# VHH binders against q9p7j3, part 75

Target 1, 174 residues: q9p7j3
Amino acid sequence: MILPLFPETQVHVFVYENVSNCAAIHEQLISQNPIYDYAFLDAATILYKKQVYSAIIRALEDRRDEQMKTKTIHSEVILSLSPKTEISSAFRQFSMTKKSKNIVVVKIDSKLTEEEEFERLDKLVEGNRVEFSDEELQKLIDFKVLKKNYKLDPSTLENPLASILSSIALRGYS
Below, E stands for the ipSAE of ESMFold2; O stands for the ipSAE of OpenDDE; V2 stands for 0.75 times the mean of E and O plus 0.25 times the DockQ between their complexes.

## First folded at step 7 (VHH)

Design p113 (framework vhh_5c3l_4)
Fold by ESMFold2-Fast, scan of step 7:
Structure p113 (fold): chain B 174 residues (1-174), chain A 120 residues (1-120)
Amino acid sequence: as target 1 above (174 residues)
Amino acid sequence: QVQLQESGGGLVQPGGSLRLSCAASGFTFDEYAMSWVRQAPGKGLEVVSDISWSGGRTTYADSVKGRFTISRDNAKNTLYLQMNSLKPEDTAVYYCATGYEFGYTEQDYRGPGTQVTVSS
């Protein structure tokens, strides 16, 4: 996708379902294997394409303004999904775990094309690629997790998009 | 609230050994990578060793490879660093830290540190 405020920033987003090797991927992330330099998200936490892009935009704004709270742009994307400013809370809420089954993978500033990144990731992720679309994300979301992460009440659950985007954009505001 | 507390530092002669321990609390210790990092006087932080959540994978800085061994006891929420064949260049404050992987640990926390001094 082309981001209006960051038109020169290369962004790729991939979705995998039925991933069988999340524990192995997690161990590679922990060992700081540079080939795994992506934001690995639990798909149970992502309902909309706009949710992911809003977090990416916020992370890129914080990088531009020299206000990043984390070490990398990919970790800043994970932080930016959270309505809280605590890094540990954001990672527990949104990042892939050893027990994840469906994942969303974000790559920013890739030197590779989307097709080349997909080929690389397909070798690392033992799962089925699906389209990055609202329809596919809605099959993988856990609404109980979404409600908890964004503190949604019954009145907002029927149409949570605006509330989620507001939480991401206004993170840290009263 | 993440708490890390190191122990086991001290004064040792070149060629000697020390074993550092780190007691961890306030997070799910067995889900996260852990690191030992050190800072010598007037120098920056150096990552000495990393260990995966399970203990199945370890890495070492070239300066300590073959001499230091990192390990963990997940049942006791404790991280260890066995330091053998110590050199004057190993003199530093040693910190227990959460792992430095690409954002997949809790925010990097360090303990208050324990001083290791290697001198004749």
Scores: ipSAE 0.017, ipTM 0.210, lowest interface PAE 7.1, mean pLDDT 82

Design p114 (framework vhh_5c3l_4; at its last look DockQ between E and O 0.21; V2 from the best seeds 0.00; counts 0 for: pae E 11.6 > 2, placed apart)
Fold by OpenDDE, look of step 8:
Structure p114 (fold): chain B 174 residues (1-174), chain A 120 residues (1-120)
Amino acid sequence: as target 1 above (174 residues)
Amino acid sequence: QVQLQESGGGLVQPGGSLRLSCAASGFTFSDYYMSWVRQAPGKGLEVVSDINSGGGRTTYADSVKGRFTISRDNAKNTLYLQMNSLKPEDTAVYYCARGYEWDYTEQDYRGPGTQVTVSS
């Protein structure tokens, strides 16, 4: 996938359900295994494709502008999902945990085709790949967590996407 | 055994300053992210500030940005929080907490805390 604003950067996004080895993946991330150079998100916190794309774009903009707050572009994607400015808060809100069952995986700066990247990633994730779509994400979301993460109320729940995108875009502009 | 111990809290007037310290032991301090978190009366824990292992990257809650500064001395295994222009709403127990990249959701090590009270 090529984003219009970043034509030289190839991005891939994958969704897995019923993942059995999140704890093992987590250990590899802690050890900073370069083979696991992805952003691993808890699917329970993701409702829309545009939510993920918005975070990716913001992370890429931060990198372009040399304003990254985190160490890697993938960690910056996680931070970019959050309406909060603290790194730890963002990770607590959106990052895959040892107990996660469904995940969204983002690859930035891929040198491979989507199919090749999938074959590579499929060796790391023990779960079922599902389509990256709003329909499939809606099946995996925990609305309680979503409402908490973005402080959604009855008024904003009428159009959650707009509220989420605004939260992402306006982080740090209070 | 992982140990964290906060110090430097106290009673100050609004507009005053405090510097908190956190002494770490029982682990390789320089390998971990560190955070300051606080809990005000009747409220939950909230993150105040984060700092990466090397100290070159920091983040702050919007409520403290421009007033608080997080830093660390890895040679001394110590985390710091300089708090300026303190407000009554900053009143809380402040904790230092250990974090690790990609492991923030699983980290629960923190000290006993130090009380910060801002009152006229």
Scores: ipSAE 0.478, ipTM 0.764, lowest interface PAE 1.3, mean pLDDT 93
Fold by ESMFold2-Fast, scan of step 7:
Structure p114 (fold): chain B 174 residues (1-174), chain A 120 residues (1-120)
Amino acid sequence: as target 1 above (174 residues)
Amino acid sequence: QVQLQESGGGLVQPGGSLRLSCAASGFTFSDYYMSWVRQAPGKGLEVVSDINSGGGRTTYADSVKGRFTISRDNAKNTLYLQMNSLKPEDTAVYYCARGYEWDYTEQDYRGPGTQVTVSS
């Protein structure tokens, strides 16, 4: 995927359902194994493709402006999903855990094609690949988690897209 | 079981220095990344600095680069933060934390914190 505001930056997003090895992946992330340098998100927190793209764009803006708060661009994507600039809260809210079943995986600055990254990830993730689409994401979302993470009221929950995107784009201003 | 206990906080004037210590127990300290995290009144948590298990890799938040130095003594199971040229903006509760961003997904391995107040 190529982003209009960052056309030189290669971005790939993958969705896996029914993942059985999240605990093993999490141990690799804790040990900082460079093979696992991706943003691993809990799919229960992601409702829209635009939600992921907005977080990626915000992370790339922070890197461009030398304002990253995390150790890697992939960690910055996870932080950028949160309406607050607090790292530990963002990771608790959005990142994959040992108990996750469905995940969204983001790769930035890949020198590999989407197909090559897919082949690599399929060796790391024990689950079923599904299309990165709003329809597939809606099957995996947990609306209670979404409501809590973005502090949505009942009226906003009926059509949350604008509120979510505003929270990501205006992080640190509200 | 995992225990982290900070000490060394206090009141200091702008431009002054403080050294924080964190005593760790209940785990193999030398196997883990360690971090200093702070929270100013009414604000969220900011990761100030971290250090890898062997002490050879360190990172710092832009707000503290050149002023703070993180170090560790694996033989004593102790983490340190040397804070120089302190500013009023450094006023916060400082926490010792085990691991890095990915450790926060399961459990917040932080100590109870030590208050640092920078004022005249």
Scores: ipSAE 0.460, ipTM 0.796, lowest interface PAE 1.0, mean pLDDT 87
Fold by ESMFold2, look of step 8:
Structure p114 (fold): chain B 174 residues (1-174), chain A 120 residues (1-120)
Amino acid sequence: as target 1 above (174 residues)
Amino acid sequence: QVQLQESGGGLVQPGGSLRLSCAASGFTFSDYYMSWVRQAPGKGLEVVSDINSGGGRTTYADSVKGRFTISRDNAKNTLYLQMNSLKPEDTAVYYCARGYEWDYTEQDYRGPGTQVTVSS
């Protein structure tokens, strides 16, 4: 897809449920295998499409402004999901782990169509692709995790989108 | 084969300073997030400090903020920890550890460690 503020940057987002090989993928990410150059997120932490897009936009803004804090644009997306500035906390809270069962996968700077990128990713992930939609994400979310990650109180939990997006957009600004 | 070798530990009195070094080989050092972790007697591992691959971003445990400084020299494949104003509670084996930004709780390699003892 095309983000209006970044028209030359092609982005794809995929969702997989029932992933059986997260431990193997995690090993490849630790080893920095270039074939695995994606952001792998734990779907238990993602409720909205806009949550993911806002993190992508924040990461791209930081790259444009030469303010990235992490090594790659994909790791910067993971940091950008967090309301806090600490890299280790962001990865602990949002990244795929060996115990993850459902994942959201982001590719930035793709030179491929969505279907072509899917064909490459599908060789790496042993799971079932589902649509990247709020409807499917709502089936995979852990609301206890969401509430803790974004400090949501009962008054905001029914429709927390604005609070989450503000946390992503404003993190680290004075 | 990944190799990490710490040096610079020893016995110092409270208020003293030490500088730890970690020589790295067998991998592209400049691609990796690096950490100092320590294990005090009878305790588990504590992450003392982290530094990103480029060296521009550092973090510290609250117990060492303002006293310890992590740095790296990617041209020399070396990680450093400057330890000032040392306290008896800093007594531990200090390990150099390699990790990836994805998962800091799963450092995939660490060196054999160097003993730091702070005692009067």
Scores: ipSAE 0.000, ipTM 0.202, lowest interface PAE 11.6, mean pLDDT 85
ESMFold2 (binder alone), look of step 8: mean pLDDT 86; pTM 0.871

Design p115 (framework vhh_5c3l_4)
Fold by ESMFold2-Fast, scan of step 7:
Structure p115 (fold): chain B 174 residues (1-174), chain A 120 residues (1-120)
Amino acid sequence: as target 1 above (174 residues)
Amino acid sequence: QVQLQESGGGLVQPGGSLRLSCAASGFTFSDYYMSWVRQAPGKGLEVVSDINSGGGRTTYADSVKGRFTISRDNAKNTLYLQMNSLKPEDTAVYYCARGYEWGYTEQDYRGPGTQVTVSS
């Protein structure tokens, strides 16, 4: 995918369901193994493609403006999903855990093609790849988690997209 | 063995100040993001402030912005929280917590905590 504001930035997003090795992946992420340099998200927290893209755009804007709060662009994507500025809260809310079953994986600035990233990532993730689409994401979302993470009230929950995107774009303002 | 030990809590009057310290051992302190988190009686954990491994990037909860300052001394393996203009609502147990540079954590390792009571 090509982002209009960042046309030279390579972005790949992958969705895996029924992942059996999240504990092993998490251990590699804790050890900061460079092979696992991706943003690993719990799919229970992601409802829309636009939610992920908005976080990516915010992270890229913060990198461009030298305002990143984290060390890596992938960590900044995870932080950017959160309406708050606290790094540990964002990771608790959105990142995959040892107990995750479905994950969304983001790669920015890949030196590989999407096909090559798929081949590489397929060796790391023991699960079923599905299309990165709103339809597939809606099968994996946990609405209780979504409501809590974005502080959605009943009226907003009927159509949460605008509220979610506003929270991501305006993170840390006021 | 990873160890975090908080100190510096106590009883203060509203408007007063306290400086919390966290002594870290059993790991390479300079490789990790560090956080201060707090828990008031009957409430959940609230992240107060985060600081990256090098100390150049900090974040604060809206409830403490402009009043609290997080800092670290990597040579001394110590994390600090300077708390100014304390309010009764700042009353809580304060914990030092370890994070990883990429942000992922097995569990947020926390110290045993230090009690801060702001009495009016």
Scores: ipSAE 0.214, ipTM 0.668, lowest interface PAE 2.3, mean pLDDT 86

Design p12 (framework vhh_5c3l_4)
Fold by ESMFold2-Fast, scan of step 7:
Structure p12 (fold): chain B 174 residues (1-174), chain A 120 residues (1-120)
Amino acid sequence: as target 1 above (174 residues)
Amino acid sequence: QVQLQESGGGLVQPGGSLRLSCAASGFTFDDYAMSWVRQAPGKGLEVVSDISWSGGRTTYADSVKGRFTISRDNAKNTLYLQMNSLKPEDTAVYYCATHGKYGFPDRDLRGPGTQVTVSS
């Protein structure tokens, strides 16, 4: 995937449903195993492709401007999904947990092709790979989680895209 | 083994100041974003402030913004919290915490924390 604002940056996004080894992956993330240097997101928190791309663009802007709050671009993507830049809340809100069932995985700056990254991730993730599309994401979203994470009211929940993208771009409107 | 040791708490009058320190060992300190977290009597954990791995970016809870300043000295492996204009509602045990560099929060709060009591 090529982003118009960052054409030299390689971006791969993968979606897995019915993942049975989230607890094992979670332990690898706690132990800081560099093989797991990806953004592992709970799919219950992601409704649109544009939501993920907006967070990636925001993280890349912060890296370009030497404003990254976290040490890796992948953790910065997770932080960038949050409407505020408080690290603990962002990771709690969007990162996969031992109880996650469906995940979205982001890889930035890979020297591998998308197919080669799939081969690597298929060895780490025990689940069914599905297309990264709005259609597939909408099957995995938890609207209660989405509403809480972005503080959406009932009227906004009918068409939340603009509010979500604004929250990511403005990082809490400040 | 990640090890964090808080110090600098105590009893102070409303309007007073305290400076908390957190000595870190067992990991590469400047690879980690850090935070100060507190727990008031009968309440859950509240994140007070966090700071980037470099020290260049900080965030504060609305309850302390303008009164508290978080900072770090990466050469000394030490995190600080300067607390000014203290209020009774700032009474809590204060803990320092790390944030893992792969996007999972390391909630390892080491030691007993440091008690801050604001009363007249």
Scores: ipSAE 0.618, ipTM 0.818, lowest interface PAE 1.5, mean pLDDT 87

Design p13 (framework vhh_5c3l_4)
Fold by ESMFold2-Fast, scan of step 7:
Structure p13 (fold): chain B 174 residues (1-174), chain A 120 residues (1-120)
Amino acid sequence: as target 1 above (174 residues)
Amino acid sequence: QVQLQESGGGLVQPGGSLRLSCAASGFTFDDYAMSWVRQAPGKGLEVVSDISWSGGRTTYADSVKGRFTISRDNAKNTLYLQMNSLKPEDTAVYYCATHAKYGFPDRDLRGPGTQVTVSS
């Protein structure tokens, strides 16, 4: 996708369901293997494409303004999903765990084509690729997790998009 | 081997001040965002403050905002917490923590902690 505010930045987003090797991926992230420099998100936390794009835009704005809190753009995307400014909280709430079953994977500034990234990720992730679409994401979301992460009331939970996007966009202005 | 060592805790009267230090070794300090986390007797862990890898961006828990200041000296591989206007409810073991370079949970590495006691 091409972001209107960052048209020169390549962004690839991949969705995998029924992933069987999350523990192995988690071990590679612990060892800080640079092949795994992606934002690995638990799909249970993502309801909308716009949610992911808003976090990416926020991370890119922080990089542009030399205000990144974390050292990699991919960890900054994870941080940017959180309504809190605390790094520990954000990683706990949104990152893939060894127990995750469905994941969303974000790659920014890839030097590979999208097809080459697909081929590489398919070797790293043992699961079924699905379309990055609101319809597919809505099959994977855990509303209990979403409610907890964004502190949603019953009223906002019925139509949470505006609340989620506001949490992402305004986090750095408090 | 990542090593974090806190110091500077002790006994102080309400309204007093303390400066905590955390000496870091075994990793590239500048690559990691850092935090101070505390645990009061009988309570869970509370993130008190965190700071970006560069030191340019900080956040604070509402309980300490305006009283505590986090800072870092990347040339000395040291994290600091200046604590002013201390209250009895600030009594806790204070831990220095580093955040994973790649985002994932359950890998915030902490030091052994330093005890802060604010006498009432």
Scores: ipSAE 0.559, ipTM 0.796, lowest interface PAE 1.8, mean pLDDT 87

Design p14 (framework vhh_5c3l_4)
Fold by ESMFold2-Fast, scan of step 7:
Structure p14 (fold): chain B 174 residues (1-174), chain A 120 residues (1-120)
Amino acid sequence: as target 1 above (174 residues)
Amino acid sequence: QVQLQESGGGLVQPGGSLRLSCAASGFTFDDYAMSWVRQAPGKGLEVVSDISWSGGRTTYADSVKGRFTISRDNAKNTLYLQMNSLKPEDTAVYYCATHVKYGFPDRDLRGPGTQVTVSS
């Protein structure tokens, strides 16, 4: 994917449903195994492609401006999904857990082609890969989690896209 | 093993000041963002302040903005919290915390805490 203002940056996003080995992946992330240098998100927290892209763009802006809170671009993507600026709450709100069933995986600055990343991730993730599309994401979202993470009221739950994107773009400014 | 040790807590009168320190060992301190979190009696954990790995970016809870300043000395592996204009509501155990490099949901890696009591 080619991003406005970052056309030289390689970005790949993958979606897996019915993942059976989230606990094993989580242990690899705790041990900071460099093979797992991706942003592993709980799909229960992601409703739209634009939500993920907005977080990626924000993380790339923070890297460009030397304003990253975390030291890796992938952890900065996770932080950038949160309307809060606090690191620990952002990771708990959006990161994959041992109990996750469906995940969204982001890779930035890959040295591999998209096809090579597919081959690599399919060996690490024991689940069914599905298309990164709004239609597929809407099958995996947990609206209770979404409401809590973005503090949505009943009126915004009917069409939450604008509120979510505003929260990501205005993180730390409101 | 990650080791975090807070110091500098104590009893202070309202309007007073304290400086907390956190000595870090067992990890590459300058690779990690750091936080101060607190827990008042009978309350949940509150994130007070965060600082980026380089010290170039800080954030503060609304309850402490303008009164507290977070800083770090990467050469000394030490995190600081300067607390001014202390209020009784600031009474809590204060914990130094770090977060893992790749980001994931786990317990905050915290020290044992230092007690701050603001009372006349």
Scores: ipSAE 0.199, ipTM 0.566, lowest interface PAE 4.1, mean pLDDT 85

Design p15 (framework vhh_5c3l_4)
Fold by ESMFold2-Fast, scan of step 7:
Structure p15 (fold): chain B 174 residues (1-174), chain A 120 residues (1-120)
Amino acid sequence: as target 1 above (174 residues)
Amino acid sequence: QVQLQESGGGLVQPGGSLRLSCAASGFTFDDYAMSWVRQAPGKGLEVVSDISWSGGRTTYADSVKGRFTISRDNAKNTLYLQMNSLKPEDTAVYYCATHQKYGFPDRDLRGPGTQVTVSS
């Protein structure tokens, strides 16, 4: 997608369900294999496309302003999903784990087309590709996880979008 | 090969100060964000503070905000924690930890720890 403030930045987002090899992917991330330089998110934490794009925009703003807290743009995206900028908590809240079953994968600054990235990721991820859409994300979300990560009360759970986007935009600014 | 070694712990009276150091070796120190984490007897790990790879951004737990200061010297591969106005509740083993480049929660690398005891 083309971001209004970052029109030159390539952004690709992929969704996989029923992933059977998250433990193997996790091992590659631990070994810092550069082929796995993506943001690997647990789909249980993502409810909306706008949630992902808001975190991407925030990370790109931090890169532009030379204020990235982490060393890669992809880990900065993961951090940017969190209401506060504490690294350990953000990674625990949003990152893929060995036990994840559904994942959202973000690639920024790809030299490949979306189709070429799918071919590459299909070799790394053993799961079913689905459309990056609010409909598909809503099938994979865990509302208990979402409520905990964004500290949502029962009244906000009926329509959490504005609260989530505000949490991402404000990032401890309150 | 990757090694983290904490030092500077000890016994101090309430209201006192200590400065902890963490010497890092075996990896490119300035590629990693770093944290100080602590574990009090019979309790889980608590993240005390973290710092960006460059040192330009920091966060602090509410329990230590205004009393502790995290900093780093990338030329010396060293992380620091300045601890002021120490309280008995700060008694714990303090570990330095490194955060992975690609962002995942499992097994942040930690040093062996240094004991801080605050008592009268």
Scores: ipSAE 0.566, ipTM 0.801, lowest interface PAE 1.8, mean pLDDT 88

Design p16 (framework vhh_5c3l_4)
Fold by ESMFold2-Fast, scan of step 7:
Structure p16 (fold): chain B 174 residues (1-174), chain A 120 residues (1-120)
Amino acid sequence: as target 1 above (174 residues)
Amino acid sequence: QVQLQESGGGLVQPGGSLRLSCAASGFTFDDYAMSWVRQAPGKGLEVVSDISWSGGRTTYADSVKGRFTISRDNAKNTLYLQMNSLKPEDTAVYYCATHSRYGFPDRDLRGPGTQVTVSS
């Protein structure tokens, strides 16, 4: 799959389950260690591959248009998952925490191949790699968290994809 | 290290206006998004407004939309909140806050706050 509006942008997405060192990773993120320049998401918040790609596309559009709210593309991806443009809410809703157990990691503009990026991340993340697929994501999602983050009512929870994608596309206007 | 200092609070009548300022030092101000957060007596923290690092994008809580305007002057390392049409329910301590450039809330840093009292 290629991003239609950004065909030359290199994007890698990795999923890890049963991660034991989230507290250590979190400490590296707050110390602004450049080795950890990735978007680290709590997998409890991600249900679909399209959800992640929609947030990436939105972040890249904001970068192109010089309208990024945050200073890095990776933090902009985290913000772009939220239905609101409010930074503190978005990061509390979607970012990895010290207590996270399963994570989704996004890398944009890597000069490394997917294999090389994986080898780097495997040294940073103490967990089990799984495929970035809807099937694997659906094993890690917390539906209560998803419902709260996207304000889903009971009628939309059975088929939430369109609602989630609309929330990402229309954030600030919905 | 990082220092945030609010000013401009005070006592005002309903319908009045106040302008809050926040002087920032100890970090590269224009690398960070900024927020105004408030806490009313006996209530939790409410994010009132935030602003991008460049000032180009702003967001407001529904409770203040159309009445408050956030802005920043990166050359002066200063954040502002223009508060119009003040209501008694706007009575709170107002805090200036910053966020990590990597976007994690554990880097939220607040100033000591400035009291805004809207007399009924």
Scores: ipSAE 0.300, ipTM 0.634, lowest interface PAE 3.2, mean pLDDT 85

Design p17 (framework vhh_5c3l_4)
Fold by ESMFold2-Fast, scan of step 7:
Structure p17 (fold): chain B 174 residues (1-174), chain A 120 residues (1-120)
Amino acid sequence: as target 1 above (174 residues)
Amino acid sequence: QVQLQESGGGLVQPGGSLRLSCAASGFTFDDYAMSWVRQAPGKGLEVVSDISWSGGRTTYADSVKGRFTISRDNAKNTLYLQMNSLKPEDTAVYYCATHSKYAFPDRDLRGPGTQVTVSS
């Protein structure tokens, strides 16, 4: 995928449903196995493609401006989904857990083609790939989790997209 | 294996000060952001403060901003929390915590905690 603000940056986003090995993946992420250098997100927290893209763009802006709070671009993507700048809160809110069932996986600056990344991820993730689309994401979202993470009230719940994107873009200034 | 050990807690009167330390081992300390989190009696975990891997960026919960200062010494693998103008509401077990580069810090990425009690 090509981002208008970062056309030279390779971005791949993968969605897996019914993942049976989240506990094993989580153990590898905690042990920092470099083969798992991706942003592994809980799909229960992601409602829109634009939500993921906005976090990626914000992470890339922070990298460009030498303002990254975390050591890797993939960690910065996770942080960038959060309306707050606290690292622990962002990871707690958006990272996959041992109990996750559906995941969104982001790869930035891949040395591999998209096809090669598919081959690699299929060996790591025991689940069914689905299209990265708003339609598929809306089947996997948990609205209670979304409401809590973005502090949505009844007025914003009717049209949460603008509120979510503003929270990501204006992170730390709410 | 990540090892974190807090120290410096104790009993102080309102308006007092304490300095907490966290000794880190088993990982490359300066590759990780660090946090102080606390749990008051009958309440959930609250993130008190974060510091970036380089020490160049810090954040604070509104409840402690202006009173607490987080810092780190990467050469000594040590995280600090300077707590000034302590209030009874700051009474809690304080944990230092880190995160992996890829996932949320699990229970194993926190220390055992140090008790801070602010009481007259």
Scores: ipSAE 0.174, ipTM 0.557, lowest interface PAE 4.4, mean pLDDT 85

Design p18 (framework vhh_5c3l_4)
Fold by ESMFold2-Fast, scan of step 7:
Structure p18 (fold): chain B 174 residues (1-174), chain A 120 residues (1-120)
Amino acid sequence: as target 1 above (174 residues)
Amino acid sequence: QVQLQESGGGLVQPGGSLRLSCAASGFTFDDYAMSWVRQAPGKGLEVVSDISWSGGRTTYADSVKGRFTISRDNAKNTLYLQMNSLKPEDTAVYYCATHSKYSFPDRDLRGPGTQVTVSS
């Protein structure tokens, strides 16, 4: 995919359901294995494609402006999903855990094609790939988690898109 | 082998100041963001502040905003927390913490802690 504000940046987003090896993946992330240089998100936290793209755009803006808080673009994507600029909270809120079942995986600046990244991830992730679409994401979301992460009240929970996107875009500045 | 060692804690009166230090070794310090986390007796862990790998960006918990300042010296592999206008509620063990590049396990990648007691 090509982002209008960053047309030279390659972006791939993959969604996996029923992942059985999240504990093994998490151990590789903790040990800093460079093969796992992706943003591994818990799908329970992602409701819309626009939510993921907004975080990617924010991370790319921070990289362009030399204001990245973390050392990798993928960690910056995870941070950018959070309404707070605090790293530990963002990772606890949005990163996959050993107990995750469904995940969203983001790759930025791949030197591989999308098909090659798919083949690589298929070896790392033991689950079923599904389409990156609002329809599929809505099957995997946990609304209790979403409400907590974005501090949504009952009136916004029915149609939270604008609130979520505003939280991501204005993070740390409002 | 990640090694983090805090120092600078102690007993101080309300309104006083302390400066905590954290000496880091065994990893490339300037590749990692760093945090100060604390645990008061009988309470959970609270992240009080964090700082980017470069030192250019910081955040603070609302409970300490305006009173605490986090900083780092990458040449000396050292993290600091300047604590001003200390309150009894700041009494806690303070831990220096780091994360992996891809995740944030703030438990096992933290130092042994330094006790701060704010009381008369």
Scores: ipSAE 0.475, ipTM 0.755, lowest interface PAE 2.1, mean pLDDT 87

